# VH-VL binders against NAD kinase (nadK): the designs that were tried, part 273

Target 1, 268 residues: NAD kinase (nadK), of Syntrophomonas wolfei subsp. wolfei (q0aze0)
Amino acid sequence: MKIILVNNRFKENTEKKAQEIAGQLSALNVEVIIDNGLDEPYAGTVDFIMVLGGDGTMLRAARRYGQRAIPVLGVNMGTVGFLSNIEINELAEYLPLILREEYSLEARMMLEVAVFQQQSLLTRVFCLNELLLRSNSPRMLSFALEISGQKLEPYRGDGLIVSTTTGSTAYSLSAGGPIADPQLDAFIVTPVASHIINKRPLVVSPEREISLHLLEEREAIIGIDGQIKMDFGAENRVLIKRAPHPLLMVNLKAKPFFTSIDRSLQRQ
Key: E = the ipSAE of ESMFold2; O = the ipSAE of OpenDDE; V2 = 0.75 times the mean of E and O plus 0.25 times the DockQ between their complexes.

## First folded at step 18 (VH-VL)

Design TT4 (from NN6 with heavy chain T28Q G56S; framework fv_ixekizumab; at its last look DockQ between E and O 0.87; V2 from the best seeds 0.81)
Fold by ESMFold2, look of step 18:
Structure TT4 (fold): chain C 268 residues (1-268), chain A 122 residues (1-122), chain B 112 residues (1-112)
Amino acid sequence: as target 1 above (268 residues)
Amino acid sequence: QVQLVQSGAEVKKPGSSVKVSCKASGGQFRSYAIHWVRQAPGQGLEWMGGIIPILSRADYNQRFKGRVTITADESTSTAYMELSSLRSEDTAVYYCARGHTWKTTHGYFDYWGQGTLVTVSS
Amino acid sequence: DIVMTQTPLSLSVTPGQPASISCRSSQSLLRDIGLNYLHWYLQKPGQSPQLLIYLGSDRASGVPDRFSGSGSGTDFTLKISRVEAEDVGVYYCMQALQTPLTFGQGTKLEIK
């Protein structure tokens, strides 16, 4: 059996804890690949991914491995978020169930993001929470949003968020978007500081394609999960679709989303 | 409590198709593989294939040479098995079963449907 | 395909006496983490199969402790320490290491 252990090497004690857990797994004849973000994603076959840390570490794991149909377990290291299932001090208790594959899965929709320069594909990335288009100067943006070829009236403002339902509790929420049940598949399109009063957040079917491009030259950026940043200009466009595969989140311990929402938001 | 309830018995002519349903209740439908196992009269058990609903992916026993199609409808928590180009030797009881895991390997079948008799005769 | 071979194919047992069923796999069912992907089922007359033993030796919920599984790799045994009338039926081993999942031929247990 082979497990990827994802950690954030710069968070207090996560490297030490990752080594400790790797030792425990090795004693059970489990091969462990540690992914602390320094190397390319492991390309070989694995059975399971264990994420040690908060939502940010899970976002990186999702981008790296989410399209590979591998179960991913979030293990909380102290800061309660939306994406962990068990606490680090419970891991030994649940380890036999992990090895026996005695757990359930929860699917989380991901975005597929393709950024073009003119006609050429520059990059393709996947994300769990959101794509952010935002101004990179004091000037607001003028940009076009198309949904499955349907061109909306131009947007003017600081930017736009296209999020998953999982991302509804992240930047989209701060920008005025709704909290969505993460078990739904949908896009949530949330304007950021819109100049146009009637631009409300949209909830969009996951079968749609979403396209964005600037209508005038401005300094802009594309942000992915708040962790990847790309320059975006008038020569670029971005196409957003539902990713081919959801993130497969492991459920060992019941975590009621709606009754825990206030606690999770306070800790974000 | 997890429960699997299958559609009723059917009588079919050779060359036709049959579609058997398996409705799951009392559990998480989409995170566990649903398997189809058949048993000809007086014979043993034969795995036909299974579906992983969370991935919309089915794995098949190649013995059926593409005659079997396994699908799932998450909105109704129902798996389906369709067997086409029926032959007399396809007369069997068809069971659905839930594996304990999300994938079609490693699973033990802890919940079984009641079985659906399909009779293929002229 | 992994071939599963059960012996005997039929077994007649006096109530209260032990029974033993062998299951042999054409290749090892043991993963390096120490788990055997071999499961046992009982099909009572007129009923669906029911899980008895999983992962070679673990007893399913509600299964009496007179049922036990042992073995590893390619050779597995199901034992009933004291056969009771309710134990009548056909016993199947199944490998779940790889697709297609395959069953043994079945062992019919009857009361003498």
Scores: ipSAE 0.709, ipTM 0.864, lowest interface PAE 1.7, mean pLDDT 91
Fold by OpenDDE, look of step 18:
Structure TT4 (fold): chain C 268 residues (1-268), chain A 122 residues (1-122), chain B 112 residues (1-112)
Amino acid sequence: as target 1 above (268 residues)
Amino acid sequence: QVQLVQSGAEVKKPGSSVKVSCKASGGQFRSYAIHWVRQAPGQGLEWMGGIIPILSRADYNQRFKGRVTITADESTSTAYMELSSLRSEDTAVYYCARGHTWKTTHGYFDYWGQGTLVTVSS
Amino acid sequence: DIVMTQTPLSLSVTPGQPASISCRSSQSLLRDIGLNYLHWYLQKPGQSPQLLIYLGSDRASGVPDRFSGSGSGTDFTLKISRVEAEDVGVYYCMQALQTPLTFGQGTKLEIK
């Protein structure tokens, strides 16, 4: 059995814990690969992925490994978030179940984001939460939104978020988007500070495709899950689709979403 | 309580196809593989294939040489097994079974359907 | 394909006496993490198969403690300490290490 431990090299506690867990797993004849984000994703076949940390680490893990249809377990290390299933102090208790592969899985839709320079593909990324298009200046952007060939009226504002249902509790929520059931597959298109008051978020079928481009010669930024950033100009296009494979999130412990979100909102 | 309920008995002509259904209830359909096992009269058990519903990916016993198609409908928690180019030797009771893992390997079959008799005769 | 071989293919047992069934695999079913992917089933007359023992030695829910599984690698044994009338049927071992999953020939247990 081979397991990837994903942690954050900038958080020493996660690094130390990864080493400790790696030792424990090795003692059980489990081969362990530690991914702290320093190197390229491990290219070999693996049976299981443990994410040590918070939502940010999970997002990175999802981008790096989500397309490979490998079970991914979020192990929380004292952070507040929605993407962890068990706590670090519970890992020992659930380890036998992991080794026996006695766990349930939850499929979470991911985005396939393709950024083009004219007709050339610049990058293709799978992500769990959202794509953000925003202005790189204090001025509003003018950009075109197309959904499955349907051209909407030009958007004018600070930007736009295209989010999965998983991402609905992330930046989209802060921008006024709806909270979505993570068991539902859908796009959530949330405007960021639109000049049109009451511009409503859109809930879009996962079968559709979403295209964005600027309508003026201005500089913008594309952000993916708040971790990847790239310049976006008038010659660029972005195409967003449902990823061909969902992230397989391990569900060892019952964690009711709506109770959790309600509790989270009460803290804010 | 987990239950697997299969479709009723079938009588088919040689060369035709049969499609058997297996409806799962009382559990998490997507989290477990569904397998198909057949048993000819007076014979042992033969694994035909299995499907991972959450991935819509099926694995097959190559002995059937592509005659078997296994599918799953998540919305109805139902798995299907279609066997084409039927022969007299395909006369058997066909079982669906739930694997205890999400994969087609490593798991044991903790729940079984009641079986579906398929008779192939001229 | 992994070949599973059971012995004997049939046995007749007096109620209250013990029974033993062997299952041999053509290759090791032991994984590096120490799990044996060998499972035992019982098919009673006119019924669907039912799980008895999983992973070589663990009893399924509801299975009496008179049933036990042992072995590792390529050689496995199912034992019944005291055979009862309700134990009549055909016993199958199955490997789940790799596809295609394969069964033993079955062992028919009858009461004398």
Scores: ipSAE 0.861, ipTM 0.930, lowest interface PAE 0.7, mean pLDDT 94
ESMFold2 (binder alone), look of step 18: mean pLDDT 92; pTM 0.953

Design TT5 (from NN6 with heavy chain G56S, light chain D32E; framework fv_ixekizumab; at its last look DockQ between E and O 0.89; V2 from the best seeds 0.81)
Fold by ESMFold2, look of step 18:
Structure TT5 (fold): chain C 268 residues (1-268), chain A 122 residues (1-122), chain B 112 residues (1-112)
Amino acid sequence: as target 1 above (268 residues)
Amino acid sequence: QVQLVQSGAEVKKPGSSVKVSCKASGGTFRSYAIHWVRQAPGQGLEWMGGIIPILSRADYNQRFKGRVTITADESTSTAYMELSSLRSEDTAVYYCARGHTWKTTHGYFDYWGQGTLVTVSS
Amino acid sequence: DIVMTQTPLSLSVTPGQPASISCRSSQSLLREIGLNYLHWYLQKPGQSPQLLIYLGSDRASGVPDRFSGSGSGTDFTLKISRVEAEDVGVYYCMQALQTPLTFGQGTKLEIK
């Protein structure tokens, strides 16, 4: 059995704990690959991914491994967010179930983001929470949104968020978007500081294709999961689709989403 | 309380196809592989294949030489097995079974359907 | 394909006496983490198969403790310490290490 152990190298207590857990797993004859963010994602076959940390560490794991159909377990080491399933002090209790593969899975939709310069593909990236288009200057953006070839009235404001339902509790929420059930597949399109009052958040079928481009030359950026930044200008376009595979989140311990919303948001 | 309920018995002519359904209830359909196992009269059990509903991916026993197609409909919690180019040797009871895991390997079958008799005769 | 061989193929047992069924695989079913991907089923007359033992030795829910599984790697045994009339049927081992999943030929247990 081979497990990837994802941690955040900049938090010393998580790095020490990752090494301890790797030792425990090795004693059970589990092969362990540690991904602390320094190296390229492990390319070989693995059975399971264990994420040690909060929602941010899970976001990195999802971007790196979410398209590979590997079960991913969130293990909380601090403040409980929306993406952890068990606490670190419970891990020993659950290890037998992990080894026996006695757990259920929950699918979480991901975004596939393709950024173009004119007609040339610059990059393709996947994300779990959201794409943010925003101004990188004091001036607002003027930009176009198309949904499956249907052109909406131009947007003016600081930017736009295109999120998954999982991302509905992240930046989209702060910008006025709804909290969505993560069991739903949908895009949530949330304007950021819109100059146009009629621009309400939209909930859009996951089968749609969303495109964005600027209508005037401005300094803008695309943010991915609040962790990756790319420059974006009038020569660029971005296409957003549902990713080919969902993130496969492991469920070992029941965590009712609706009864825990306030606790999880306050703990973030 | 998981239950698998299969479609009723069928009589088919050689060269035709049959599609057997398996409706799951009382559990999370998406998380578990659904397997198809057949049993010819007086014979043992033979694994035909299985589907991973969360990935819409099926794995097949190559013995059936591309004659079997296994699908799932998550909205109705129903798996299907279609066997084409039927031969008299395909007369059997066809079972669906749920594996304890999401993939087609490692699983033990903790729940079984009631079986569907398919009779192939001229 | 992993070949599963059961012995005996037929077994007649006096009620209250023990029974033992052997299952051999053509390659090891043991992974380094200590788990054997070998499962046992009982098919009672006229019924669907039912899980008895999983991962070589673990009893399924509701299975009486007179049933036990043992063995590792390529050689596995199902034992019934005291056979009862309700135990009549065909017993199958199955490997789940790799596809295609394969069953043994079955062992028919009858009461003398």
Scores: ipSAE 0.712, ipTM 0.873, lowest interface PAE 1.7, mean pLDDT 91
Fold by OpenDDE, look of step 18:
Structure TT5 (fold): chain C 268 residues (1-268), chain A 122 residues (1-122), chain B 112 residues (1-112)
Amino acid sequence: as target 1 above (268 residues)
Amino acid sequence: QVQLVQSGAEVKKPGSSVKVSCKASGGTFRSYAIHWVRQAPGQGLEWMGGIIPILSRADYNQRFKGRVTITADESTSTAYMELSSLRSEDTAVYYCARGHTWKTTHGYFDYWGQGTLVTVSS
Amino acid sequence: DIVMTQTPLSLSVTPGQPASISCRSSQSLLREIGLNYLHWYLQKPGQSPQLLIYLGSDRASGVPDRFSGSGSGTDFTLKISRVEAEDVGVYYCMQALQTPLTFGQGTKLEIK
């Protein structure tokens, strides 16, 4: 059995814990790869991924490994979030179940984001939460939104978010998007400070494709899960589709979504 | 309580196809592989293949030389096994079983369907 | 393919007496993490197979403690300490290490 431990090298506690866990797993004859984000993703085959930290670390893990159809377990290390399933102090209790592969899985839809320079592909990324297009200046953007070839009226505003249902509780929520059941597959298209006050978020079928491009020579940026940033100009186009494979999230412990979100909202 | 309920008995001609269904209830369909095992009259158990519903990926026993197709419908928690180019030797009771892992390997079969008799005769 | 060989293929036992069934695999079923992917099933007359022992030695829910599994690697044994009338049927071992999953020939247990 081979397991990847994903942690954040900038958080000392997660690094130390990863090493400790690696030692424990090695003692059980489990091969361990530690991924702290410094190196390229491990290219070999693995059986299981443990994410040590918070939602940000999970997002990185999802981008790096989500397309490989490997079970991913979020292990919370004292952060507030929605993507962890168990606490670090519970890991020892659930380790036998992990080794016996006695756990349930939840499929979470991911985005396939392709950014083009004219006809050339610049980058293709799979992500768990969202794609953000926003202005790189205090001025509003003018851009075109197409959904499955249907051209909507030109949009003018600070930006636009295309989110998964998982991402609905992330930046999309802050921008006024709806909270979506993570068991539902859908796109959520949420305007960011539109000049049209009543511009409403769209819930879009996962079978559709979403295309964005600027209508003027302006400086913009593309953000992915708040961790990847790239420049976006008039000669660029972004195409968003449902990823061909979902993220397989491990459910060792029952964690009701709606009661959790309700509790979270009450704290704000 | 987990239950697997299979479709009824079938009588088929040689060269035809049969499709057997297996509906799961009382559990999480996506969390476990569904397997198909057949048993000819008076014979032992033979694994035909299995499917990982959450991935819609199936593994097959190559002895069937591509005659077997296993599918799953998550919306109805139902797995299917289709066997084509039927022969008299395909006369058997066909069982669906739940594997206690999400994969087609490593798991044990903790729940079984009641079986479906398929008779192939001219 | 991994070949599973059971012995004996049939046995007749007096009620109250013990029974033992052997299962040998052509390849080790022991994983590095210490798990043996060998499972035992019982098929009673006119019924579907049912799980008895999993991972070599663990009893399935509802299985009496008179049933026990032992062994590791390539050699496994199912034991019944005191055979009862309800134990009549065909016993199968199965490897789940790799596809295709394969069964032993089956061992038919009858009461004298």
Scores: ipSAE 0.847, ipTM 0.923, lowest interface PAE 0.7, mean pLDDT 94
ESMFold2 (binder alone), look of step 18: mean pLDDT 92; pTM 0.952

Design TT6 (from NN6 with heavy chain S31T; framework fv_ixekizumab; at its last look DockQ between E and O 0.81; V2 from the best seeds 0.00; counts 0 for: pae E 2.1 > 2)
Fold by OpenDDE, look of step 18:
Formats: structure tokens, C-alpha cells, sequence
Structure TT6 (fold): chain C 268 residues (1-268), chain A 122 residues (1-122), chain B 112 residues (1-112)
């Protein structure tokens, strides 16, 4: 059995814990690869991925490995988030179930984000939460939104978020988007500070495609899951689709979403 | 309680196709592989293939030489097995079974359907 | 393909007496993490197969403790300490290490 431990090299506690867990797993004849984000994703086949940390680490893991249809377990290390299933102190208890592959999975829709320069593909990324288009200046953007060939009225504002249902509790929520059931596959299109005060978020079928481009010569930024940033100009376009494979999140312990979100919101 | 309910008995001519259904209830459909096993009269068990519903990916016993197609409909929690180019030797009881793992390997079959008799005769 | 060989193919037992069935695989079913992907099923007359023992030695839910599985690697044994009338049927071992999954020939247990 081969397992990837994903941690954050900038958080020393996660690095130390990853090494400790790696030792424990090795003693059980499990081959371990530690991915702290320093190197390229491990290219070999693996049976399981443990994410040590918070939501940010999970997002990175999803981006790096989500397309490979590998079970991914979020192990929380004292952070507040929605993407971890068990706590670090519970890992020993659930380890036998992991090795015996006695766990359930939850499929979470991911985005396929393709950024083009004219007709040339600049980058293609799979992500779990959202794509953000935002202005790189204090001025509003003018941009076109097209959904499955349907051209909407031009948007003007600070930006736009295209989010998965998983991402609905992330930046989209802060921008006024709806909270979505993670078991539902859908796009959530949330305007960021639109000049139209009553511009409403859209819930869009996962079967559709979303296209964005600027309507004027302006400087903008594309953000992916708050971790990837790239410049976006008038000659660029972005195409967003449902990723061909969902992230397979491991459910070892019941974690009711709606009660969790309710508690989270009460703390804010 | 998990239950697998299969479609009714079939009588088919040689060269035709049969499609058997297996509806799961009482548990999660997406998280466990669904397998198909057949048993000819008075014979043992033969694994035909399995599907991972959450991925829609199926593995097959190559002995069937591409005659078997296994599919799953998550919306109805139903798995299907289609066997084409039927011959008399395909006369058997066909079972669906749930694997205890999400994969088609490693798991044991903890729940079985009631079986579907398929008779192939001219 | 992994070949599974059961012995004997038939067994007649007096009620209250023990029974033993052997299952041999053409290659080791033991994984590096110490799990044996060998499972036992019982098919009672006129019924679907039912899980009896999994991973070589673990009893399925509802299975009496008179049933036990043992072995590792390529040699496995199913034992019934005291055979009862309800134990009549055909026993199958199955390997789940790799596809295609394969079964033993089956062992028919009858009561004398």
C-alpha cells in the first residue's frame, strides 16, 4: 500500500506530524510519500491521500491529485474549516479502517479551468472551490459572461466568482453567494461588488460551460482557490467546465454539513 | 438494511442480448462497487465483472471477450449487466453483489441479489 | 488469473462432528500490510450465496462462532467445529487480490 501525506511546509507542526505519521505507516509496511508542496506532484500510483492541515492544504491536494481518482482524507490539525473529516488525534483510531479500505466516499465536483491567449492554451487547472476574476485596479471591470453560448448582459464590477458547491462556503459566501449542498453538482456564479446592486448569483447546471473575457483594455487577475494567481487581459479568455472526475473525499466519521455550517455562521 | 433487488427471469434466443438490473436500497450506492456473478445449473460461481458507480468505471472478466457491459445509474441506485451474443452456455442464474470496498478488488461481497435466471434456448 | 483450488469437493458429516475445507491459491493472497484477500461464502440450497468469512479469518455479522477461518498466503482453511443441519450447502472461497476475481470449485456439505 502506498499513501501520500500532503502537508504545508510553511507550517512546522504539519511537517513534523507528517514525518511522525510516515514512520508509523512505514512500520505497518505502508509506503509513504510526503508532499509538502516543494516539489512537483508525485507521478506514481498511490492508494490513498491524507491531507494534514486545513482547507488550504486540501485545496492544494485537490488541485495536484484530484483528477487521479484517489481517495483523499482531510485530517484537521486545529484549524477551522469544512474540508477535514477527522482530527489528527483520531487518526490512530481510524487507521485500521483506512488500511482495510472500510470507508465511504463522497464525490465533490471540481472545476476545469482553461485560460487562453487568443487561441493558445496558457494553462489548464482543476480546482475544488472557485475561479475568481477580479480587477487589478480600483476601477471596475467590464467583462462578458457566456453560459453555454448564451451571452448575458455585460457585467460591471470588481469581479466575478465561479464556484463549485464545495466552494459555496468559501469566497463566494463572502461575496453574497448562496450556501449549497456539497452533494449537489452545480456552478455558482457570484458577482463581486457589481454596479448593479441587485445583481443576483446564478446557480448553473454542471452540464453547461462558462466563458469569461474582458470587454476593454484593462488589467485583471485570475485567481484559483486563492492560491494560484495570473494576469488576465483583453486578449485572454477563460473557459470553465465541470472537471471530468470528482474529488473523492473520504468519510470516516459522520460530519453533518448543515449543522456545521450553522454553527460556523453563528460564530461570525 | 441494504437490499439488492434484481429484475425478473428472462428467456432468450441464441444470438440475442439480455440486460439484467440490480436496484440497491437501504444504503449508499455510490461508495461500494457492484459486482456480477453467474452460476450455471449445477455449477460454481463465476465473476463476470464489477463497476465503481461513483466513477462509472467497470472491470470485466476477459473470458467473456467483450460480450459483457456493466453500467450504473446513480440517480436510481441501479446497476445493469448486459450480455450480448447469447449462447446456450450462458444459461445461468445471474447475481449482483455489493463489494465492501469502493474498488472492484480487495472487497468481499456482503450483500447479494436474489438472482435472475436467464435461459437461452432455440 | 489466480486459480483457486478447494478440497474436498464434497463432504458428508454427521451432525455434531467437525468439518474442514481447504482452499489453495495459485499465488499469495497476502498483501504487504498483512491482509489476506480471501473470502468464504456459503450458498444454501435454493438461496443466494452469503458471506461467511472475510479477509481469511473474520466472521461476517450473524455467523456463528462455530465457523472459523485460518491460513495465510496460499493456504486457507474453513472449519466448522460442530456441523448442524442448517450448515448444508456449497462453500466457496474467493480471492479478491486482483481481477478477475476467482472462486474455488465449491465444496458441497451434506449431512449423514
Amino acid sequence: as target 1 above (268 residues)
Amino acid sequence: QVQLVQSGAEVKKPGSSVKVSCKASGGTFRTYAIHWVRQAPGQGLEWMGGIIPILGRADYNQRFKGRVTITADESTSTAYMELSSLRSEDTAVYYCARGHTWKTTHGYFDYWGQGTLVTVSS
Amino acid sequence: DIVMTQTPLSLSVTPGQPASISCRSSQSLLRDIGLNYLHWYLQKPGQSPQLLIYLGSDRASGVPDRFSGSGSGTDFTLKISRVEAEDVGVYYCMQALQTPLTFGQGTKLEIK
Scores: ipSAE 0.824, ipTM 0.915, lowest interface PAE 0.7, mean pLDDT 94
Fold by ESMFold2, look of step 18:
Structure TT6 (fold): chain C 268 residues (1-268), chain A 122 residues (1-122), chain B 112 residues (1-112)
Amino acid sequence: as target 1 above (268 residues)
Amino acid sequence: QVQLVQSGAEVKKPGSSVKVSCKASGGTFRTYAIHWVRQAPGQGLEWMGGIIPILGRADYNQRFKGRVTITADESTSTAYMELSSLRSEDTAVYYCARGHTWKTTHGYFDYWGQGTLVTVSS
Amino acid sequence: DIVMTQTPLSLSVTPGQPASISCRSSQSLLRDIGLNYLHWYLQKPGQSPQLLIYLGSDRASGVPDRFSGSGSGTDFTLKISRVEAEDVGVYYCMQALQTPLTFGQGTKLEIK
């Protein structure tokens, strides 16, 4: 059996704990690959991914590994967020179940984001929470949103968020979007500081294709999960679709989403 | 409580096809492998293949040489097994079963359908 | 393909007496993490198969403790410490280490 341990070298001082866990797993004849963000993603076949840290570390793991259909377990090492399942102190209790593959899985929709310059694909990235289009200057943006070929009336404001339901509790929420059940598949399209009176957040079928481009020359950026940033200008457009595969999140311990919303948001 | 309910018995002529359904309820469908196992009269159990519904990926027993197609419909929580170019030797009870894992290996089958008798006769 | 061989192919047992069924695989079913991917099922007359023992030795929910599984690698045994009338049927071992998944030929257990 082969497991990837994902940690964040900058937060919660996780290096020693990752080595301790790797030692425990090796004693059980589990091969362990540590991904602390410095190396390229491990390319070989693995059975399981264990994320040591908070929601940010899970977002990186999802971008790196989410399209590989590998179970991913969130292990909290501090403040509990929305994406952890068990506490680090409980790991020894749950290791036998992990090895026996006796856990349930919850699928979480991801976005596929393709950025073009004119007609040429520049980059393709997957994300768990959201894509943000925003101004990179004091001036507002004027931009076009298309949903499955239908052009909406132009947007004018600071930007736009296209989020998954998992991302509904992240930046989309701060911009006025709804909290969504993460077990639903949908896009949530939330304007950022819109100067157009009737631009409401939209909830959109996951089967739609969403396209964005600027209507005037302006300095803008595309943000991915709040962790990747790309310049975006008048010669660019972005196409957003449901990713081919969801993130497969491991459930070992019941974690009630609805009864914990206020507590989880206070800790973000 | 997980339940697997299969479609009813069928009588088919040689050379035709049969498609058996397996509807899951009382649990998660998308992330558990659904397997198909058949049993000819007076004989043992034979694994035909399995599917992981969320991936749409099926593994097959090559004994059937491309005559079997296994699919899943997430919207109805239903798996299907289609066997084509039927022969009299394909007369059997066809079972669906759910593995305890998200993949077609390692799993033990903790839930079984009631079985579907398919009779191939001229 | 992994070939699974059961012995005996039939048993007649006086109620209250023990029974033992052997299952041999053509290659090891043990992974280096210490797990054997060998499962046992009982098919009672006219019924679907039901899980008895999984991973070589673990009893499924609701299975009485008179059933036990043992063995490792290529040789596995199902034991019934005292046979009861409800135990009548055909017992199958199955390997799940690799595809195609394969069953033994079955062992029919009857009451004398």
Scores: ipSAE 0.661, ipTM 0.853, lowest interface PAE 2.1, mean pLDDT 90
ESMFold2 (binder alone), look of step 18: mean pLDDT 92; pTM 0.950

